# Designs tried in a protein design chat: VH-VL binders against 2-C-methyl-D-erythritol 4-phosphate cytidylyltransferase (ispD). Part 23

Target 1, 229 residues: 2-C-methyl-D-erythritol 4-phosphate cytidylyltransferase (ispD), of Wigglesworthia glossinidia brevipalpis (q8d223)
Amino acid sequence: MINHPEIIVIFPAAGIGKRMGYKYPKQYIKIKNKTILEHSISLFIDKIYVKKILIAINKKDYWFNKLSILKNKKINIVIGGKSRTESVISALKFVSKVDWVLVHDAVRPCLHKNDLNKLLKVINISPFGAILAAPIYDTVKKSYGNFISHTIKRNKLWRALTPQLFNLKILINCLKIITSKGEIITDESSALEKCGYKLNLVHGRSDNIKITYPEDLNFANFFINNIKE
Below, E stands for the ipSAE of ESMFold2; O stands for the ipSAE of OpenDDE; V2 stands for 0.75 times the mean of E and O plus 0.25 times the DockQ between their complexes.

## First folded at step 7 (VH-VL; framework fv_daclizumab)

Design u1 (from t3 with light chain I29V D31Y A49D; at its last look DockQ between E and O 0.75; V2 from the best seeds 0.00; counts 0 for: pae E 4.5 > 2)
Fold by ESMFold2, look of step 7:
Structure u1 (fold): chain C 229 residues (1-229), chain A 121 residues (1-121), chain B 106 residues (1-106)
Amino acid sequence: as target 1 above (229 residues)
Amino acid sequence: QVQLVQSGAEVKKPGSSVKVSCKASGGTFSDYAMHWVRQAPGQGLEWIGYIIPIFGTAEYNQKFKDKATITADESTNTAYMELSSLRSEDTAVYYCAREGYESEGYLFDYWGQGTLVTVSS
Amino acid sequence: DIQMTQSPSTLSASVGDRVTITCSASSSVSYMHWYQQKPGKAPKLLIYDASSLESGVPARFSGSGSGTEFTLTISSLQPDDFATYYCQQYNSYPYTFGQGTKVEVK
């Protein structure tokens, strides 16, 4: 019998990347001869404690089947839904025999190994989970239409990153609750917050960017290129 | 490149303990499994167990569950295996091996030079 | 536990011979590897995933098989190939090795 933590990693990847202006999903753009999706998965594939990798793709995804990573036995495909939350819920239906899950954005190709390791150590100290996060350094403004309403105190504010680490049973239950109430969330950690669970913040690197806009491609190319083998 | 350097040979009396070290260099230590394998004189290879340093948990072949204790120290990139209640049958070369990943599976891609433990009265 | 059984245990051969070593698993395995070990040295990975050559391994080595039966072949034995060879399943814990096949000078 295995006694170390076993982890399943979920990648919600059913989006079409409307903000990028491309006709095809942004996760399939190549940097250094690998798709953004493949870069985002690569850190997890060779870890013995990663039991499975579940990728939630769009039902009309015609690009994934061409990737050689599909041949890897850890990779499992599920059909995602209309939203990130629906995609994660769809993947969770196939998760069993683990206590912990990671949820990672399909378009964060710049994750460093040290950040992942720091996040995973939370398993030893928390029954609930943690997220990677980076402090906010810029002044934050609240808007009213196209006008500045006021400055928000940035002290104690953090950018939420991924991966996010969750107790499996708690995540499933919280997602069911927030979905039944019709609440909209942008990340899975907020579901646990709304259910009253306290998650740890783990200080991650600011270069763990989410590719959202075309200009992010140049940053990702630079950051990936500077990761030493 | 990854290199595994083990502690030197040991001669021990029955009933005593020995602690073998395996220091990793030239790569990451904390998130890869470090395995231990033994080879008695003139015999084949037996897998003992492993540790994943970031979790601090060890897994054992049931044969060695009460014999071996595997630990790791992330600050020095060193894995340890302690053998207790030594008997003459424990005389062997003990190897550490790092778990690697190729294509679709795991393998032992780097091996230490081996540590001879001799148990005699 | 998956048991790995090699045949033969010892093989006498001459330089230039074709050498075949077999390995049987007690149940189906998807991952198995071959190692070469010379006296006084640690084992060295030779073939991974049943048939893939490790970097720097001469092309005279080949592996085949699936399920429960696997074969290591040396097409034309060279002086450096006199060694002991081990198969290993890497399919599930505990990882297990075959008992070894010693290839000796005839």
Scores: ipSAE 0.300, ipTM 0.730, lowest interface PAE 4.5, mean pLDDT 88
Fold by OpenDDE, look of step 7:
Structure u1 (fold): chain C 229 residues (1-229), chain A 121 residues (1-121), chain B 106 residues (1-106)
Amino acid sequence: as target 1 above (229 residues)
Amino acid sequence: QVQLVQSGAEVKKPGSSVKVSCKASGGTFSDYAMHWVRQAPGQGLEWIGYIIPIFGTAEYNQKFKDKATITADESTNTAYMELSSLRSEDTAVYYCAREGYESEGYLFDYWGQGTLVTVSS
Amino acid sequence: DIQMTQSPSTLSASVGDRVTITCSASSSVSYMHWYQQKPGKAPKLLIYDASSLESGVPARFSGSGSGTEFTLTISSLQPDDFATYYCQQYNSYPYTFGQGTKVEVK
């Protein structure tokens, strides 16, 4: 009876975050009394079109069960793999029958609602999907060793962000193909690209940062406190 | 604080159509489900349908699938419900209600003030 | 469709009385809400998720039940409580309401 789009959200969260220097994974660092993971989940959990949230965690993750928000009925825990892609594939084994899937980084807590809405609107114009992306403003250099090789033209270059929106069936099939070929990808959109599908680029805000280094916490703290919506 | 403001009362002849509006303010509009509920004079509440503006597709109660058409304009934060082929039985107060999320469930957290539609010869 | 049946349809009571309204669902529901409606006004949410009191609602209101049987209770009826009450399920589409219970002055 329901004909509006139904979406599952996948969070690959099996990474340890070695670059942060903490004794626990970076997704469990707190900002404003909530973990980064909780911030990342919060935008999706109350949405009427989100049927399920799948979080792929490390089998040795002993911090997840301490978070009260993760007891929400929409949230399901799965065991991730050795890579981001493997974690996504693992999660996809537990998906319900829905039309679309969003893949979002667990450590990207500064997503704006408006960007998410813009991304979701692609459902009306594409059967394949889209990604949020930001333009590159800095001059891009290619290096060899510690030296500059050459300058890369930055015209029409974009940084891929998350969330990324995919038709569920297409994503599953493309990941199977790519995996069977032994190809390594950095994001799921690359799989669809290799399969010949044309994904849309949706302009996203630059403050949708991915927590990678310790200094990123300062930015995330600022954005969450001042510019969340 | 979110407010829903509906258009004014309507008096219509049988066979005509009417379009009721519901404007939202004080919050986001596009990603929330906007519902319509009918209440005939002295009667209970009946759910008509809903729309999520970002998707633009409405869902309906089977009873009203040929009676009501629900649309939304994101640029004005306004939801619409059009009733066609009006009959005396369509006389009722029509409410818009936004669906919110609380305690791991959904509920109507904000209501419009209602719009009386009277159908008479 | 899930049918919602309230009992009674009308209830006469006095200030200070304990009032109980029941709602039966034709099938099991996970999300049951109670509304209060006064003449000329939109419904007002009282109880959500069967037993959770909405913010600002007096503590004399309470809800209980699960599965197919639910109850709204007013421990001590106040003058402001004379109104029509509705149960409503959010379990599945189409959303459905009980036929209403009018609480009037005895």
Scores: ipSAE 0.695, ipTM 0.878, lowest interface PAE 0.8, mean pLDDT 93
ESMFold2 (binder alone), look of step 7: mean pLDDT 89; pTM 0.909

Design u2 (from t5 with heavy chain T104E; at its last look DockQ between E and O 0.54; V2 from the best seeds 0.00; counts 0 for: pae E 5.1 > 2)
Fold by OpenDDE, look of step 7:
Structure u2 (fold): chain C 229 residues (1-229), chain A 122 residues (1-122), chain B 106 residues (1-106)
Amino acid sequence: as target 1 above (229 residues)
Amino acid sequence: QVQLVQSGAEVKKPGSSVKVSCKASGGTFSDYAMHWVRQAPGQGLEWIGYIIPIFGTAEYNQKFKDKATITADESTNTAYMELSSLRSEDTAVYYCAREGYDFESGYLFDYWGQGTLVTVSS
Amino acid sequence: DIQMTQSPSTLSASVGDRVTITCSASSSISDMHWYQQKPGKAPKLLIYAASSLESGVPARFSGSGSGTEFTLTISSLQPDDFATYYCQQYNSYPYTFGQGTKVEVK
C-alpha cells in the first residue's frame, strides 16, 4: 500500500564489552547525558520510513529498562544470542512486513545523516543492498606472532562500517544458509557475499567510529559535541 | 529553524496545469516527508499526499491520485506539486507542510508554507 | 478513511468566556492534533497528541480525550483567539481533518 520503502532497524546490543573495563556494557556509557545506544538510535527514530527499531539485548541486561527511549512506540526489545549474528537472527524473528532492513552497531553513535541518506538511496538502484565503508589509508601488515609477515596491498581495500542495508528476505535466507553450514561471520554483509549477492559500497565518513576501546570515548565525545549532524 | 516558502498565486484556465513549489530552508530536506494540503475557499483542510525526497516516491490521497503529482529536487530543497486538468473545483489555497516528529506522540505538521492560491476560471 | 467531526461548526463567544470544542473520530485513534487558523494564514499547530501544548501556546489552551472523543478548551477566551480550529488525525492514511470550528465574536 505504501509506495516508498519501509525499513526495520536492528541493533545487536547483547555484547558485554569487556574491553572497556566498565561494570556495565559500553553501550550504556553516557555522552552528553545520553547513552551511546541512545545516540546510535537517534537518527532513526524520527524517520517516517523507519517502521520499527529492534534492539537485541543480553538476557542479563538490567540497564536497558531504565532508558527513557522505551517510551517510543518504535522501540522494541528482543533477547539476543551469544554472538552478534545470533542477535541479528533473533531480532529478525520479530520483523514486520517490510522489504528492507538496516543493521547498525549499537556502539556507533557518530553516524552522520548524510551518510545514512546516501546508503538509503541504494534502494533505488539495487535489489540487494549496500554497506557504508571507508577506505584504508594506512599501510596494512600481516603478522605472525609479534613480527611482520608481509605487507598487504591496500588498493581497493575498504573497512566495513554500519549501517548495512539489506533486502529483508535475502538477508534471512543467507543467514539461514550460513548458520546451517556452521560458518562464522563478522557482519551480515559477509553472509550475502557468501551467498553470491553483490552489495554496493557506499563511501562513509571516517568519524563513524565504533566504540571498542576506552580511548574511543574521547573521539566520540568530540564528534558528538562538535561535528555530528 | 525551518521555513517553507511557496511560489506565488496562479490564475489558470480550465483544462490547463499548474505547478506549485515549496522551498525549505533552515533544516534538512531529503529525509523528511513533505506534505501537501488543500483548502477550498471557505472550506476545511484536505490532505493531498507527501513525498520523501531521498526516495523520490510520493504517496497520495486516493481522491487526488489522478489530479496531483508530487516531486522533489534535493539539490534545491524544493518540493513540487503539479495539478493537471484543472477545474473550477480545484480553486483553492494549497499548502506545503513538513512532517515533524514528537518522541512520545509521533508525527505531526509543525512547519507550514504560507500557501499558494490557485484560481481556475474561464 | 477516518472521519473527523467537530462540534459546533460555529461558536459565538465573548472575551473571558470558557470555550469548548469537540472532535469525534469514526474510529479509535492515538494521534490527534489541533490546529488554529486565522484568515489568510496557514494553520498553526496548537495541541498535539490530544493534550500536549505546542511550544509558545498559552496555557489557557488545553486538550483532552482518547479513543474517539476529543476536546479542545480555552479557559478564558482572548481577542487573539478568534479563529477557526481544526482537529486532525495522524493515525492512518489518508490523514483527515475535522470540518473546522469558527470561534467568532458574540
Scores: ipSAE 0.870, ipTM 0.928, lowest interface PAE 0.6, mean pLDDT 94
Fold by ESMFold2, look of step 7:
Structure u2 (fold): chain C 229 residues (1-229), chain A 122 residues (1-122), chain B 106 residues (1-106)
Amino acid sequence: as target 1 above (229 residues)
Amino acid sequence: QVQLVQSGAEVKKPGSSVKVSCKASGGTFSDYAMHWVRQAPGQGLEWIGYIIPIFGTAEYNQKFKDKATITADESTNTAYMELSSLRSEDTAVYYCAREGYDFESGYLFDYWGQGTLVTVSS
Amino acid sequence: DIQMTQSPSTLSASVGDRVTITCSASSSISDMHWYQQKPGKAPKLLIYAASSLESGVPARFSGSGSGTEFTLTISSLQPDDFATYYCQQYNSYPYTFGQGTKVEVK
């Protein structure tokens, strides 16, 4: 069968984000006349290899239906869960007939095309997948209560970024295994790790930030100007 | 703004090989599909196959599977098509074409190269 | 594979004539384009998605149809319209073209 490679992209976007100080979820804050969510999706929407984009939203999300991106036939909505991981699991129920899935944060609007391309090249060398990551530059402290316990050695430590690339069958199976065992995971890549799969680490740019606090909006505004070069 | 510039015309003897190039400029190369289409003299268009450079392997129309080899070089933004065991019926103009996606139009060949005439004669 | 069959193969017409070209698909499709090609040049997109006019294409061109039958119409033929026209399906690989319809001066 002759087809271009096909990938489904999952955006967990069910969070409310009230800690940003805005009256609506942080993914709907606008930068340069587009919401953060729209910026985060835009790199993927016109890619020939993207078959479908699944956006997991809160069941009480009343902001998504105002977005013009809803008109795009690649965009599909699912109802997410109380956690990011539950939202991804919910979206995976609607994924079939592809070998690979990308998971990308709804609030990472600054992804460069070159990083996405580097990540996708892992398909040529790994049956399992990869994540984008950047080194940790600051000293890392472990706490107990409000006190410093000790410094954690940071060589070989990385900030996990998104998108993350997964073999679909393996991701689904690993999530089934960890949920059946009641194990705690921090992200989807953790599920593959706990099942013994070796994921590639792809060095991404430090400006692929996750919008978490109000001050991140200024950084994102600046970094979005530098996309496309 | 994207432009596709193909290598010049070639005259080849039967049994030899030819490699046609298609260099892309004015846009990204690696994450788009580059297709090859041929047109024999006085004949219609035939689709040969494609490559998406970041994935590194090509797919072919079964008719051309044993004739054509499609590759890409990301460092030069250039796609290639090699034709092997040339025969006189392989004489044709060979086009590269970039496949894009747009919400309104769907999948289409949005840019075409100027064509490369390959003539096979003794 | 989806075969695209055009009719007629050759059409002789005069300036001002209404020209109709038909393209038939071997199975139902929703994804097809029309191209115009002049001698020595690459094909140029004319009609996308069966009925939508590409930017810069004169209003005398129109496309219609769905399922397995599609039509390209030139309402009043002009000197610049003498060319070969191809339909192309992009519903699935392998992408296939009609055999072409050459529109010639009568």
Scores: ipSAE 0.248, ipTM 0.718, lowest interface PAE 5.1, mean pLDDT 87
ESMFold2 (binder alone), look of step 7: mean pLDDT 89; pTM 0.898

Design u3 (from t3 with heavy chain F55W; at its last look DockQ between E and O 0.80; V2 from the best seeds 0.00; counts 0 for: pae E 4.7 > 2)
Fold by OpenDDE, look of step 7:
Structure u3 (fold): chain C 229 residues (1-229), chain A 121 residues (1-121), chain B 106 residues (1-106)
Amino acid sequence: as target 1 above (229 residues)
Amino acid sequence: QVQLVQSGAEVKKPGSSVKVSCKASGGTFSDYAMHWVRQAPGQGLEWIGYIIPIWGTAEYNQKFKDKATITADESTNTAYMELSSLRSEDTAVYYCAREGYESEGYLFDYWGQGTLVTVSS
Amino acid sequence: DIQMTQSPSTLSASVGDRVTITCSASSSISDMHWYQQKPGKAPKLLIYAASSLESGVPARFSGSGSGTEFTLTISSLQPDDFATYYCQQYNSYPYTFGQGTKVEVK
């Protein structure tokens, strides 16, 4: 009999990352002798409450099988879809009977343990879930063409980060509804939002960066080498 | 690098209660299960229960469900075990042990030094 | 509950001897851990996942087995090895230990 929460972690990793300029997907770029994907997985793999890790990869991904970390019994590879959302949906087909799911970007290797713990504490206060988010510090401009249209007030504006924590049944149901309507979402929290569920915002560190451009690797290298143990 | 330091030996009367502490240093505390194990004099090891501090969820051996209460304080990285209605049979060394992870297996990788609880009239 | 039965309970041996301790589980389990305990000290992890040697543990220690039968072997007993050894399962709650095997000087 288990009394603690059980969680499945999903990594949508079916993107090829064309913006990086590499001949292989950006999640397989190495930092400190480990791929970005391995760094992203490492925080979750040893946790007693993590029952399973599902990594949704591209059907043409020929790099994943070279990773030693994927030999872990908790890790399962699934074939993703044409979009991030489709990849998450694909992964959800292989979930066990658990109450909670975490969705984390495969190319977000700089997550801090303390932020994860803050996120997980939401289980005690919400039946729906939460996301890590960071406040916006820069002035936000809306444009038309190459010109400034106006300034957007940044009060109470947040950048959505990952991981994102969801009640499993609610996530599945909301994604089904959103997909049936043909709506496009940028993250899974948007699905729950559209379904009318109230998600918590948990303040996350700004160094929890998503690797998108080549210059981001410099930051990731710095953070991994100087911040993480 | 991780160290678990337990509170000192206790001598208690039958019917009383005792609370043993286990402070962790050198690593993370909140997201790892902390277990308690007892060892009666000259006897083997017996598992009591565990707690995951981030949620405060504890699970117990059925044998100790009415005997032990396990709690944790994240602010001090300290786990506690309280034993109630003490009897002579509760005389034992009590250990805290962290359940770590290595090569796809959970294991007790770090132990406290143990706390002797003696129950006598 | 999964019961763990060690054999023997006591073992007398000399330095240089090959020592074998067995642990039987009442039901099939994924793997087994072995601990060493000396008087007045906490248990120390020796072998995890049935056959993996913990860091810093001498190579004379080894573990094997699967299903319900597991074995700890000391290829050549050293003076520092006289202690009590315990097997432990974490396959299901409650976690359970063997009753222990005391390895003493012959």
Scores: ipSAE 0.582, ipTM 0.848, lowest interface PAE 1.0, mean pLDDT 93
Fold by ESMFold2, look of step 7:
Parts: sequence; structure tokens; C-alpha cells
Structure u3 (fold): chain C 229 residues (1-229), chain A 121 residues (1-121), chain B 106 residues (1-106)
Amino acid sequence: as target 1 above (229 residues)
Amino acid sequence: QVQLVQSGAEVKKPGSSVKVSCKASGGTFSDYAMHWVRQAPGQGLEWIGYIIPIWGTAEYNQKFKDKATITADESTNTAYMELSSLRSEDTAVYYCAREGYESEGYLFDYWGQGTLVTVSS
Amino acid sequence: DIQMTQSPSTLSASVGDRVTITCSASSSISDMHWYQQKPGKAPKLLIYAASSLESGVPARFSGSGSGTEFTLTISSLQPDDFATYYCQQYNSYPYTFGQGTKVEVK
């Protein structure tokens, strides 16, 4: 008898973080006494419309079970796969009775509430979904080995961010089709694109960074200090 | 700190309508459910319904479905409840209340001060 | 609809008394709260999820119970505790409240 959308959030968190150079998964690095993973989850936990949060972890993950956030009734773990796509598919097996899912990177701890709210408003105007994205301001170059091949025309180019919002049935079907063809994708929105679905771009903040390199930790520490409810 | 401030008392004639406002400050408005609860003089509390401002979707206690219309304006952080076809039995204090979620369940963590609506001939 | 019935309707007590208020649900629930309301004021959350104290609520307040029977206890009544108390279920819509228990000066 609920009329508002109900949403399940998926965090693919089975990665090992090779570019960080750390000896353990980067999502467990602490900033301000909370792990990057916990920061990335924080905006979603207290929302009445978030029914469940599914976190896909590595089968050999020794760190997740130590987190106090596991005690929250909304938090559920699944075993992920060798790729981001396999991890999302594994989590989707446990999703039912909602029309919408969010997929959010486990290492984007700087999401602002207003961006999330803008993304979620798309439910009223789209049957398919949307992603957060930021415009590209720097000149974009295509490389050929160590050389510049050419400048890519950057107008109308966007950096894809997360969270990404999807119709549940459409996402499941598109991922099934893409994997049956052996195609490799870097984000879930590209699966819908390849299946011919039209997704909205929602203008998000540039400080919604993905922690990828060691220097990103300093930026994340600064940005997290400025996030308030 | 979150505060909910409601519009002032109203005196109305039977058959008219009234629109009560509830303005939120000191926190986010759009992503929390805003509920309405009434209390007739000398009586207990009765749940009317709620809205989630992000989508503007409202849910109603079936008793009030044809009586109340709940809306929200994100630009002013204000929720509204309009009562139509007022009768003397609609005389009550009307409260807004914000609902959040704690790990053990849903709760009304902040309440407005209440708006007295008096319906008399 | 789940009906919530409080007992007693009115309770006369003195400062220092142990006060208990009972709330019975018409069917089994696990999701209920206790509120305090003073004259001319909005209700104030005291106990959530049957037994958890809200922040800033004095330790003399406690809640217990499960299934259909729930209890609010004030271990040693203080002058600030003379008020009306309500239970509320949030297991299902419509949310419903008990009729209230007025705690007044003996």
C-alpha cells in the first residue's frame, strides 16, 4: 500500500584496488574513523525509500565482517565475481519486489545529498533510468602509444559518475544480453545503451570523485569534511 | 537542528476549506517523509497521511482520502495539508511530523507546534 | 487496522512513585513507540522500538514488551513527568496510537 518508489542499492565492492598500491582493498582505508566504504554507503542508510542495501564483496574478504555497519538491518552481503558486471549480477539475484535499483561505487565517499535527490527525481519522468555525470572542461586527447593521436571534440562529453539509477527489469535483461554476447562493459549504463535504452544525464558535482590513486585520499578527506546533512 | 514551524490557528465555517503549512529548517526537507497527525479537543492522536517531497507522492489513511490533500514545495521547504468540505468534527489541532529511519525502525523525530483549526457556524 | 489500547486512562501519582503504563495491540507487533505530550505542546518521542531510549531522555524512563503487550515505566516520577503518554504502532498503515494515559498529581 506504499505509493512512493522503493529502491534497492547495490555496491560492487569485490575489487582489489591495484592502482592504489595498498596491500588490502582500498574501500577499507579509513578517513575520519570510518572506512571509505562506510562513507560511500552513508547517504543511503537512513532513507525510508531504501528497502535494502546489497554489498558485493570478494569471496576472500576478511575486513567486511568487522564493520559495525553490518549490524544495520538494511545491510546485506553477497559474494561478487571477478568483474564489476559479475558482482552486480550476483547482487541482482537477491533483488525483488522493487521497480528501481541504484548502483554506486564503493569508493565514492563524497556524494552530496542534493545530487542524489536530483537523480532520484528521474523516476517521475523516465521509465528507464539515469546517471550522475559531470561535464568535461579539460581538452581531451586520444593517445597512440606514448603520442597524441588527436584531440577529441569535448562539447557534449561527460564524465560518468555514480550512483546510477535503473529500472530493475530492464537492467537485468540488458546485463543478461550483454553477458550472453561476451561483451565487456565498464559501467551498468552502457549495458542499457547497447540494448537501445535512452538514459538521462543528471548534472552532478565534480567533487563526487572515485578514489583510484593515493592522492585521491587527500581530496576525499577535504571533501568529506564539507558534507553535512 | 531541524525545526518544523506550522501556520497559525484558523477559524472556518462548515463547507469551507483550509490549508495548513509546515516549514522545515535546519536540515534537509526533500528526502524525509512528512506526516500529518490530528488531535481533536480532549482526544487522542490520529494519523492522516504523509508525503515524500522528492517525488511529491502522498499516502493517506483511507478515512481521510477524500478530506485531505497533502503537497510539498521544495523551493520553500514547506509541506501543506488542505482540508476540504469542513465539518464541526474536523475541529482539531493538526501536527506535521518528520519520519526518519533508525536501525530498529521508523520514528517521528521532529514535530511541528500544531495548528488549531476550528470549524463553527 | 491494528488497535492500540492503553491502561490506565488516568493515573494519579506522587513525585518519587514508580509508574507503569500498559499498551496492548490487537495483533502481534514489534514496531512501536512511546510519546510524551504536555498541554499545548506537540508529542515528544521517548522510547522507540519498544525499548530504546531516544537521545536526551532521562534514564528513569524505560520500555519493555513484545508481541501484543508493552509497558512504559518511570522508575521515580519527577515533577516534569506529569503529562499524557501515548503508544504508537508503526507495523502497518494506518499508523495508530493508543488513546493516551494522563499522569497527574495525586
Scores: ipSAE 0.267, ipTM 0.719, lowest interface PAE 4.7, mean pLDDT 88
ESMFold2 (binder alone), look of step 7: mean pLDDT 91; pTM 0.918

